# Miniprotein binders against a7ua95r516to809: the designs that were tried, part 257

Target 1, 294 residues: a7ua95r516to809
Amino acid sequence: ASLSLLSISDLVPDLQFIFFWMSNAIEILYFIQQKSPAYMQTIELMDDKAGSKESLLSATISANEEAMTILEEVIMYTFQQCVYYITKTLYVVLPGLLDCNPFGTEPSSEQCRRAAGVCVCAVCVMPEAVRRVVSVFQTTSDLLQQYQVHSEIQSQMFAYLFFFTNVSLFNQLIDKGPARGWFQRSRVLQIQASVKILLDWAKGAGHNHLAQKFFAKFCSTVTILASPPQQLSQMSWKALCAEHPSLKPVQLHRILTQYQLMAELGPLPIWQPSSEDEAYIYRTVDLLESFENH
Key: E = the ipSAE of ESMFold2; O = the ipSAE of OpenDDE; V2 = 0.75 times the mean of E and O plus 0.25 times the DockQ between their complexes.

## First folded at step 17 (miniprotein)

Design jl11 (at its last look DockQ between E and O 0.89; V2 from the best seeds 0.82)
Fold by ESMFold2, look of step 17:
Structure jl11 (fold): chain B 294 residues (1-294), chain A 86 residues (1-86)
Amino acid sequence: as target 1 above (294 residues)
Amino acid sequence: SDEAEEIAIDAREMIEEAQELAEQGDHEEAIRLLLESVEIAARSGDPYLLVKVAIYAIILALQTGDEDVIRRAEEVLRRAKELLYS
């Protein structure tokens, strides 16, 4: 499409450059953290004959603090640059998840039906919109491994990418869903299936905990919208808030309103907000999520 | 020793000069001076001078758009790490 220049494959050279220097900064930071106590100990064991030990120790502590501070700043800067490039490509491909039909791409072959582990359909027959998103995550994972980035930093990277994905999908669903027909039940079920494929990738990649945590808002939204009317109409506002703590009152109210419209339900007393929440259901400034939420 | 302290002073001055050159935009001279300082910093016996050389090579590589400066920064970093980890 018009943004093909922004695909993840086009950005790999820039990401390789940044990952190389970031991984080296991380390596040096962890090295001095490991070795600093032993070095300081050798200074502390010196005889204090002329007071030179105290001056040397003070200078060494200052040098250590300076080095760690600069390395942490470099790592933060390079991390933010990686996130910028990767989220730029995610921004382009994520809307397709809301429009795709994962049921319409099923192969007619027995090979996909008989797969016990990671099936051929996850590799060869995955819907193209889902494949494009997975490709961004997989390419990121491959680069992090190629440059031997510390596992803690890899986790932080995917935590942010999942956070970004959640915010982007949630905001687009809430903002554009009525005009795009995304609240129709058949669409919601298609969206749910597409997200499940993405969550399965995250679980297989070792990021299940992060995905469960950071996709919570979008997943809660889709879970509510996909619920049968008989089941959902039995759940009070308080019960829905408890089951879906990631949703703000204004967000839950909007989701239930769209559900009522598409299920042709009138107002339900059981969905009346609690006294604590009633002041917040009209707070429109809280409806959409910020990408800067910590 | 007194020789190690003299070497450390020399290395520190070279590193500070390289930092000033980089701030002025003279990336070619900055990386040349960093490369020269690596072995002197190693002989000083102060590991934080090698760490500083490595840090400034990383920073310079991230600041510059010059492919030749980046390649030399990688050489500086490789050698500084080798000496630091030994």
Scores: ipSAE 0.791, ipTM 0.945, lowest interface PAE 0.5, mean pLDDT 85
Fold by OpenDDE base, look of step 17:
Parts: sequence; C-alpha cells; structure tokens
Structure jl11 (fold): chain B 294 residues (1-294), chain A 86 residues (1-86)
Amino acid sequence: as target 1 above (294 residues)
Amino acid sequence: SDEAEEIAIDAREMIEEAQELAEQGDHEEAIRLLLESVEIAARSGDPYLLVKVAIYAIILALQTGDEDVIRRAEEVLRRAKELLYS
C-alpha cells in the first residue's frame, strides 16, 4: 500500500542527503589518489635521520590504505542506498509503461519543474506513464549533476538503473504479457513507441550507449513482437538468434510460441530450434532475468 | 619536528576518541571533538589526519539522525577540505 504512493519527489530530500556525502567522499578519495604520490616522494626525499624516514613512510602508506579502504566503503554504501531508493520508485512506475498508449491525446497537465507555466519541452509532452519513468531518471541525473558526482559513478548509476529497468520490463512482458494482451501487435506498437521515447531521452541525456546496451533484451523482444507475421514467418530460428543475440534460446522460443498463438499461426518449421539449442529451450529457470547478475 | 609529532599524536588521539564516542552513540560529543581536532590536525602538517577527520565527519553524518550533528559534520568537512586544499 505505502509503496504505491511513493514518488521520486518524495525521495529527493533523502537522495540529496546521500548524494552530498557520497560526492564529498569521492572528492576526498580522488584528493588522496592525486596527492599521495607527491607526499610520499616528499618523505622519500627527506634526510634519513636515524631510520625515522622509513617508519614515517610505512605509517603514511598504512594511513593511505586505511583511508582509501574506508572511503571506498562509504562510497559503496551511499551508492547502494541511492540505488535502493531510486529502484523502489522505478518499481512503482515501470508497470504503467507497458499499459501506456503514447498515441493518445491525453495532455500532460503537469507543469515542468523548470518552467513557471505550461511547458512544451520533450518531457512535458510525454504520455504520463512515460513521463513518470523519465522523471525518475531525470531527477537522478539532476541530483548527480547538482552534487558534481564523478562521471564514472554517474555512469555506473545509470548502468544499474537501465539494467534494473530492462529486467523489470522484460520479466513483466514475458510473464504477464500474454494474459494482459501485450503480445497483440497494436499493444506492442504502443510499448515500442513508449520505449523509444525513453531511449530518446537517454540519448539526449548523454547515456545512449548505456541505454542501447542494457535495454537490448527488452528492445529485441518488442522488435520481434512488433514484426508483421508475414515478415517474421520468413525468418528462421538461426536468423532470429543471430539478429537478437541478447535473447537466450528459451526466451526466444517463448516469445515465438506466444507470437504464434496470438497471430493464430500454425506450427512453423522454420522457427524450430536448432539441435544445439533444443536442450536449452526447456530451461525455464533461464526464462526470466535475474536482478543478481549485475 | 618534535613539536609537529606531538601535535600529530594529540590530533590522532582526539580523532580516535571521537570515533569511540560515535560508536557508543555519543554523536554530539564525537562531532565536538572532531571540530576541535581539525585545527590540530592542520598544525601537524599531516594531510592524512585531515583526511581522517573528514572521513569520520562523513560517517558520523550518515549514522546520525540529529540535524545539529549533521550541520556540524558539514562544518568539519568544509574546514578539513579548506585546509587540505590550502
């Protein structure tokens, strides 16, 4: 009950707090990494008064290692906390993306936070369900920029968030898609358009490579399902595997089987798995994606 | 110098005591001691003592629910950074 009401806006104060301290920990870590060699060299150049230099150098190395270790732990902790809060919000808003009709005339009534009036920016003209997802990512981006978080950490954050989003959307589509009619071509085209809006946002935000990489599985699934029966029925199993390498054999087989049922196609010998893949198409444990492998 | 070494020992002891106080839940006393230790650490000429103060300020801020302790931790951090970049 309580999770369904949680917006990214409600988490902004908590995220600001964590990002502030994370950014400072990263800054101190980089300071140490940059200054330590020069400092150690300064110690090495000191006059060796009765073994004091070696003891000082050893103590400095130890202090450096301790400081680096603790800072890395703090950064990891704060990063995990940020991811935890953001992914909770994504979990709530992502299901709406699959039911979204982006071709509908529903005016986004929400004002852009960046404008005092009705904004016609790309985010404000988005369908509400897409806008909610984009808002999570945009808020995350804005916070990372506000606190000047190092670009590598930003990339890692978005990599994980896109991974999480892909897994969530893929698993929902595979598991619930047949029952919810998401495999119908008209619905698939809506999903495809909604995802394209999200990918276009990611491209505009500078995360195009990460988005293409981490959404590959979901995009492949949607691409197959969006394909006209006349086109898809001409593609062999081997050709589909080659075109969609992000899909496991069991996943591709499931998609094609559900497509066949939805399109009322008879058995298609051309979609028969290869002898090499035949053992893998029954591995139902590999059907859904895991969140653990990131 | 012998004086710088004595100052470094004093700063280290203060930082260690602040850590112990923080672990005991005495966040207010811990942050007070950290504030005092920043200037002493700076006088030692050892940048790692300043780094240590900054780290413990960050940790204490993340562990505490007290807004005044958080604010003072920001002050410690700010001052430690100022001295590190001086």
Scores: ipSAE 0.790, ipTM 0.941, lowest interface PAE 0.5, mean pLDDT 91
ESMFold2 (binder alone), look of step 17: mean pLDDT 85; pTM 0.824

Design jl12 (at its last look DockQ between E and O 0.81; V2 from the best seeds 0.78)
Fold by ESMFold2, look of step 17:
Structure jl12 (fold): chain B 294 residues (1-294), chain A 86 residues (1-86)
Amino acid sequence: as target 1 above (294 residues)
Amino acid sequence: SDEAERIAIDARRMIEEAQRLAEQGDHEEAIRLLLESVEIAARSGDPYLLVKVAIHAIVLALQTGDEDVIRRAEEVLRRAKELLYS
């Protein structure tokens, strides 16, 4: 509810401007792509003169290629600008998702009073930190629909936003988790519930496939960390790799090391890497994900 | 046909001059010239001249920062699209 210079609401005018021009560039690009064959054929049916028809056709082909090239560059530029503004906001709000408690200690008085007509407690409450992230996704979706941006471009936009969200959450968990207590089991269960709210939003918005694809690494991490010790300790390294193929060996090794520490399962390693993976479990350059893999 | 060729040459020259003016930072004169070129480009019978006018209006609007130039770029784009889709 607080006013912030980096909130998505403060960026809406800038995003509206960029979406307006991007959507028009997309519209014109699709128009010339659909009409170009017919126009070229009208030139080929023309009365032929010495050099006149060939010159016109050559110039028209060149003009078509130039137009498509420039429009594609404009669309790429405007797309990158939208992503830049939106991810700048996401970067600020995402860390709060790792610190919030979606279960809450007590329902709000207003929710309990309203729910008493149907049930005695608020069963589903979205914490403020999760609401801020959902607000970014929802505002983006609303703007894309308002400006009638082509569905292919909308899908590409959310693919990148989910990729960015996954990288940001995974990197923060791995890098800051020990110091912030995020590897404690009770905390992991809270994080799991919070990310489920994001996944439910994506499913309801028609982006379920994209979210499942691009959120897989963070979800796998949380799934492993949320597992009961009896169940996880009975799984081999090979079985865990097969169940969680999105995790690199160094990443899986780090997650299991933190799990064993927090579950107080002793100092002796429980999970032995395969011979193929042993060469890679200490490859720290691969521990954190890059934001540049779009 | 010969008249359409002369009209197309005139439109192309106007659009190229508008592009040069925009590169030199004279955005007000660039958009004024683009707006004048729209009807000439339409009369040429070459739809790619209308497309070029629309493209340069979009590019100028994204680069200028001047609200009056942006408003006029919207007018150029609206008119170019009307003529193009007709």
Scores: ipSAE 0.782, ipTM 0.941, lowest interface PAE 0.5, mean pLDDT 86
Fold by OpenDDE base, look of step 17:
Structure jl12 (fold): chain B 294 residues (1-294), chain A 86 residues (1-86)
Amino acid sequence: as target 1 above (294 residues)
Amino acid sequence: SDEAERIAIDARRMIEEAQRLAEQGDHEEAIRLLLESVEIAARSGDPYLLVKVAIHAIVLALQTGDEDVIRRAEEVLRRAKELLYS
C-alpha cells in the first residue's frame, strides 16, 4: 500500500497485537523483579542438604537472568515496532499541519471515533489536518491505556513521538518554509495556532511536560517568526539566544536571516552573532535536526 | 519433594523441547507442548517454570504468523498468569 494511504486506523489491528504482547511481557518482567528476591531468600533459608542449596540457588539466578534478558528483548522489540508503525503514520500526516488554516470555517463534519453521531468534542472541532495528527496520538494513548501498558513505557513512547514530531516539523519548516511562504507572518500565525491545538491536546492527555520539552525547538522557531518586526528588531542576538536556548546558533541565524528577507528589513546590527557564536553560525550540518539522537 | 523435583524436570524438558521446535519453525508442535507444560509446571510448585512457559508463549506468538498458534499462545499465557497469581 502507498505510504500516502496509510491511516492510523489501518494500523490498529497490528498495534493491538504488539501492545498486547508488550504489556504482558512487561507484566511478567515486573512479576520476576518483585518475586525473585523473596524466592531466593526462601532457597537461602532451606536446610543445606548436601550442597543442593547452592546448586538450586545458582540455577535459579541463571534462570532469572535469562528470563529477564528475553523479556527485555521482547519489550524493546515490541516498543520499536510500535514506534515504527506510528511514526510512519505521523510522517504522512505531519506535513498537512504546516499548510493548515485553523481559522477557516471547515465544517467539523467528521464523526468522532468515540461517538455514533456528530460530536462537538475538542477533537471533532479541530481543523482536519490537526485532527489527523491528534488522531495518531489519541489512538496511541487509547491503545496504551486499553492494554494497561506500564506508565513509564507510555511516557517513553510519547517522548519519542513528540521528539519525532518536533524534528519532522522543524526540519520541514526550515528547509521548505521560505519556498512555501511559511515564513510569512499570516502563515506563521496559522502554524502557531495549529501547534497550540496539538499542545492543548497533549496537556489534556497528561503529557504537558513532555510536549513542552520536546516541542521547544519548533515552538521557539514559530514564536520568533510570529513576532512583529517592530518587536523582534529590538531584540539582540544575545537576548534571542537566551530566550530560545533550544535553538543552535546556526538555526537562530537561519531563522533571523529568512525573517529579515521576508519582512524586507535591512541588515540589523543588533542581530549580529556574538564573536563566540560566529564560528557556529556557519555549521550547516547542525542546521537540521537528526532523528538519531534520541 | 522428590515428586515435585521429578515434575519440575519433566516440565523443564517439555519447555526446552517446545523452544527447540519453535526455533525450527514447528510452531504448532511447540505450542502444543507449551499448553501441556503449563499444568505440569504448576504442579512442580516452581513459579519460574510458569514464567518460562509464559515467556515462550510470548516469543512464539511474536514469531508465528499462524493465527491458531497465536490464539493458543494467548491461552498458555492466560493460564500461566492465572497460576502465577493463585
Scores: ipSAE 0.771, ipTM 0.936, lowest interface PAE 0.6, mean pLDDT 91
ESMFold2 (binder alone), look of step 17: mean pLDDT 87; pTM 0.858

Design jl13 (at its last look DockQ between E and O 0.89; V2 from the best seeds 0.81)
Fold by ESMFold2, look of step 17:
Structure jl13 (fold): chain B 294 residues (1-294), chain A 86 residues (1-86)
Amino acid sequence: as target 1 above (294 residues)
Amino acid sequence: SDEAERIALDARRMIEEAQRLAEQGDHEEAIRLLLESVEIAARSGDPYLLVKVAIYAIILALQTGDEDVIRRAEEVLRRAKELLWS
């Protein structure tokens, strides 16, 4: 029931419960790591008149190893449960990014100044579909801060969420894009603007490095599709591979094929894969990304 | 020192019994015993007994569906942390 129609708000009580116990496990783990050397040293400095010091030290080392192992397992379990709940919600809201119009009808959106030399409008008003995705990220960030989860664990959480977001958006674009008209130039520009809003959120939240790393494949795809035909036609396959190393040959080939179709540049292939890459451009097993390869 | 070793042994027995009860699904008795063991573990002078009490309270809270057990696990954890950080 909870998995069928999940909003992030419906999951907050469950996430609060899990974050509370996870944060406490993390605190105890770091306390042990901090204090264990001093405690072991105290045993080492004991007067060993009865010859029991080596046995006590051995038992203490075993207890420390056991405690750390169990705490790491608890943290991993609780982390995975959080990611599971959050990504189920995220999966429901992400497709809307591909269909929405971030430019809106409001005058403030139309007043956004253009980027230098690029005909794109910066979005001042957040469309509902983008707001739903940002709400998942913001709620997650707020909960992590509320429970004072260690910053390294927070970074790992957002690494997983950004990876998931990238895979979901990329796979849907590649798989459903032709049928949904998402490769049309005007749609690509709308998608690009929506993704920029997510990237801006990530930057403001202190996760810019993670977002740049984990959105690379989807962003490369949109960048290629948004390129002017005269500019893109002049680029060699080798140059495109070098500029977009996150894209596999089959993925780049599919993107360029759709680009050529939508730009009506004729049936003859414009971009010639290198002889090395020709073996890989039809490997459809490599076309879609796996959600498990973080 | 012999008394301190006896206290540590008593704490270990209580914590091991609580672990056994939790494995058997008797969460109410497990948390009752953990709560009783907190002060004894603190008096033992072995910080890893307190750590073990805290760990088992966390595990029990995550495994149980009983709100009373969860509330009592939170109390055990709070007290164990107070004693560890002092």
Scores: ipSAE 0.772, ipTM 0.935, lowest interface PAE 0.6, mean pLDDT 85
Fold by OpenDDE base, look of step 17:
Structure jl13 (fold): chain B 294 residues (1-294), chain A 86 residues (1-86)
Amino acid sequence: as target 1 above (294 residues)
Amino acid sequence: SDEAERIALDARRMIEEAQRLAEQGDHEEAIRLLLESVEIAARSGDPYLLVKVAIYAIILALQTGDEDVIRRAEEVLRRAKELLWS
């Protein structure tokens, strides 16, 4: 199937299958972790018939370790499969977020999955491009809750998904932004509004801290680009570095250079990198974010 | 007890054979043996045998494309869980 046609709804059956088995594996692991100490104590309290107790204890420890190892592998496998499917859908819908005009009267054409008929919920009033992204996250959240997946695993999953989303959006903005006009103030304000809707959803879903952490780089970029020239031209390189610590020097330099070109400001000495950062601004390998570091 | 040890040994052999069959792609026979092994494992009094049965049911379900095998794996898992929490 063409990647372009894949929706999160199409993957729900597959995800349900994986989440079911993952949740059960986690439950069994939790059982072992909780019951193993008591079971071992029971063995330790048994009458020491010559050597049988030690052998039984050793066998039990070995069985515990084996079981935990295998369960962890199963959980990791299922987790990776879920992430793979979900990120595949995100990859398809995320570009639309950058082209979205949230200030346009797009008809709320899609029905909320939670209600039959016309729904005026926060998701239904979202621009279509934003709604598609939110739908991926909401579906993921709903499935995790449906299968009662452990909160730690839920947090890890959303951490990764937000990381992936940030990297994808950031890289697209940096790489394609100038050519697509995404650095124009009007377009940046649209992007900023779209991202705010996504962050507001994440806050409402209980993932505010994770969203703020993992979207920091993209949000910083958008914040800089959304800044009026009169304001941004008064900020020194050092001040911008301090305000936007999530940006590498090479990234900040690229953003400012493109901003300068777009705003026709000419060279601004105040944006000149410090002598300490001067070597780093030329590290083009560090310009785009990697997906491998998470 | 000597009887519990014999039962445990039987359960282990069945589980190991189920694993071997699963690795060979005989998922139907593997799941059949797992189903039989659940009750035997329970009678052994060793909870780790039940855990092992549950684990292999999960693995088999994830490896198979056969809907009947998946359904039976769910049954194995359900029964193993019932016995573990009893």
Scores: ipSAE 0.787, ipTM 0.939, lowest interface PAE 0.5, mean pLDDT 91
ESMFold2 (binder alone), look of step 17: mean pLDDT 86; pTM 0.831

Design jl14 (at its last read DockQ between E and O 0.90; V2 from the best seeds 0.82)
Fold by OpenDDE base, fold request of step 18:
Structure jl14 (fold): chain B 294 residues (1-294), chain A 86 residues (1-86)
Amino acid sequence: as target 1 above (294 residues)
Amino acid sequence: SDEAERIALDARRMIEEAQRLAEQGDHEEAIRLLLESVEIAARSGDPYLLVKVAIYAIILALQTGDEDVIRRAEEVLQRAKELLYS
């Protein structure tokens, strides 16, 4: 199937398969972690018949370490497979978030799976482009809960998915934003509203801290671009760096340069990088975020 | 006991052979040996043998692509879990 036609619903069977085996691997790992100390203690309490106890204990320790290592590898593998499938669907739907007009009256064509009638849940009233993104996260959450995946693994999954989403949206905005008009104030306000809906969903789903942490860079970029020229032109480089610590100097410089062009402000001496940052603003390799930094 | 040690040794050999067969792509014979090894592993009294059977059932299910092997791997896993929690 063309990547453009791939929905999260099409991957649910494959994800269910992987989550089933992942959850069982996690369950066995926790079983070992809980039972191993008691089992080793029982061996330690056995009568020492001519060094047989020490050899048995050593063999048991080795078997425990081997089993834990293999289970961790299986869990990591299955986790990576889940992330791979989910991020493919995100990659397809995320560009639509930047083009979304959340103030438009486009009815969501897709009804929530939960109700046979008109569902008025928070997801069903979302703009279609936002709903598609939220649907990926919601489906992931529902599957993780269905298979009773440990909360730590759930948190790691959402951390990575939010990281991926932030990197994808940030890179697209920085790279394509000027050409697509996403730096225009009206478009920026639409993007800001769309992202707020996503963040509000993440808050409602119990992932508020993770969402705030991992979306910080994209949110900072959108906040700067949404700022009125009269307000932003009064902020020094140092003040902007302090207010937006998630942005690298090269990223902030790029955003401000594009903002100057869009707002027709010309060069502003107050936005001149500090002598300390001057060398870093030319590090174009650091401009876009890497997907490997997580 | 000498009998428990013998049973444990037999279970280990079966599990190792199942792993070897799986690595060779003989997933059907591998899962058959794992299924047979579950009850033997339980009789050994060594919980790590049951854990090892469960692990290899999981790995085999993820690798095989054969629906019958996957179903049998689920059976092996479920039986191993039942015996681990007994």
Scores: ipSAE 0.788, ipTM 0.942, lowest interface PAE 0.5, mean pLDDT 91
Fold by ESMFold2, last read:
Structure jl14 (fold): chain B 294 residues (1-294), chain A 86 residues (1-86)
Amino acid sequence: as target 1 above (294 residues)
Amino acid sequence: SDEAERIALDARRMIEEAQRLAEQGDHEEAIRLLLESVEIAARSGDPYLLVKVAIYAIILALQTGDEDVIRRAEEVLQRAKELLYS
């Protein structure tokens, strides 16, 4: 019904349509890449009785290049359409991760009580907000398998989905965190646990290396915020930059500032930025990440 | 042979006209012509004509909103793939 209230389940028919045509374009692309050398060799080995061999070979090379170019454009277009639908859904559900509590939930739901004799651990422990995000990733994985999409394209799609997730969570934490109380220690530990569930899903789905790479900025942020004051106060600015290379100086500075406020710490000499970084810690134009950095 | 060259030229002409019709918005006639071209392209012995038919069926299915055109594009694609893959 509402254009702004779409779940991933509502988008499955549209995604099925796009995946069907994309998977066929990919299949044909890989087929001609595999077969074209042999076909061109048969032309090169022909007897050139009428001098037409060179013209045929030239036309065949041109046809191959044209076909590959068009197929690559179709694949890119359909890939972008899939990503558009999926990220539209992710954008709606991701903010809930910052507000949910994955800890200490008793199995009080009727579904959990009735299933006590059967393993339903993910349902009993997983907050609804985390479940909604996992559902988007799992549905995407299921569709990619259903349509037998080439593994390289599957990896590229999850690379982008993890990139999008990282940017969305990081930007919302930095931008809205002070007003929403998301920098409170107990809240940060809850956020860290929720992200752990997503990382566990990615590992179980065979995407651990992609998740490690593309969640780095958000994971670094929550790792710093979750650190005990006694441990974090012993780490210099340079050490923090080295341990968390995904964070820009302005981002690290903002994270440490919020940490100081919530831990009631005054300025620490060892958190003084290096002279190289000092001019950059106030560049607010660099604070938030762009979704265009795929 | 001269027969194969004539068949290839006929298939090429049909495919090019289907492209032109699709650009003009006549998706029904474009897919009809693509469907007719599949078997002719196969008879030509040039695998890139079958590839081109399959490509334009995919493009037309993605551009149209017409369920009947989409269904026929699936038919064209499946037939072209069967002939292409042997």
Scores: ipSAE 0.801, ipTM 0.948, lowest interface PAE 0.5, mean pLDDT 86
ESMFold2, look of step 17: ipSAE 0.798; ipTM 0.948
ESMFold2 (binder alone), look of step 17: mean pLDDT 86; pTM 0.834
OpenDDE base, look of step 17: ipSAE 0.787; ipTM 0.940
ESMFold2, fold request of step 18: ipSAE 0.791, 0.799, 0.800; ipTM 0.947, 0.951, 0.948
ESMFold2 (binder alone), fold request of step 18: mean pLDDT 86, 86, 86; pTM 0.837, 0.837, 0.841
OpenDDE base, fold request of step 18: ipSAE 0.781, 0.785; ipTM 0.939, 0.941
ESMFold2, last read: ipSAE 0.801, 0.797; ipTM 0.950, 0.948
ESMFold2 (binder alone), last read: mean pLDDT 86, 86, 86; pTM 0.837, 0.838, 0.837
OpenDDE base, last read: ipSAE 0.784, 0.786, 0.786; ipTM 0.941, 0.941, 0.941

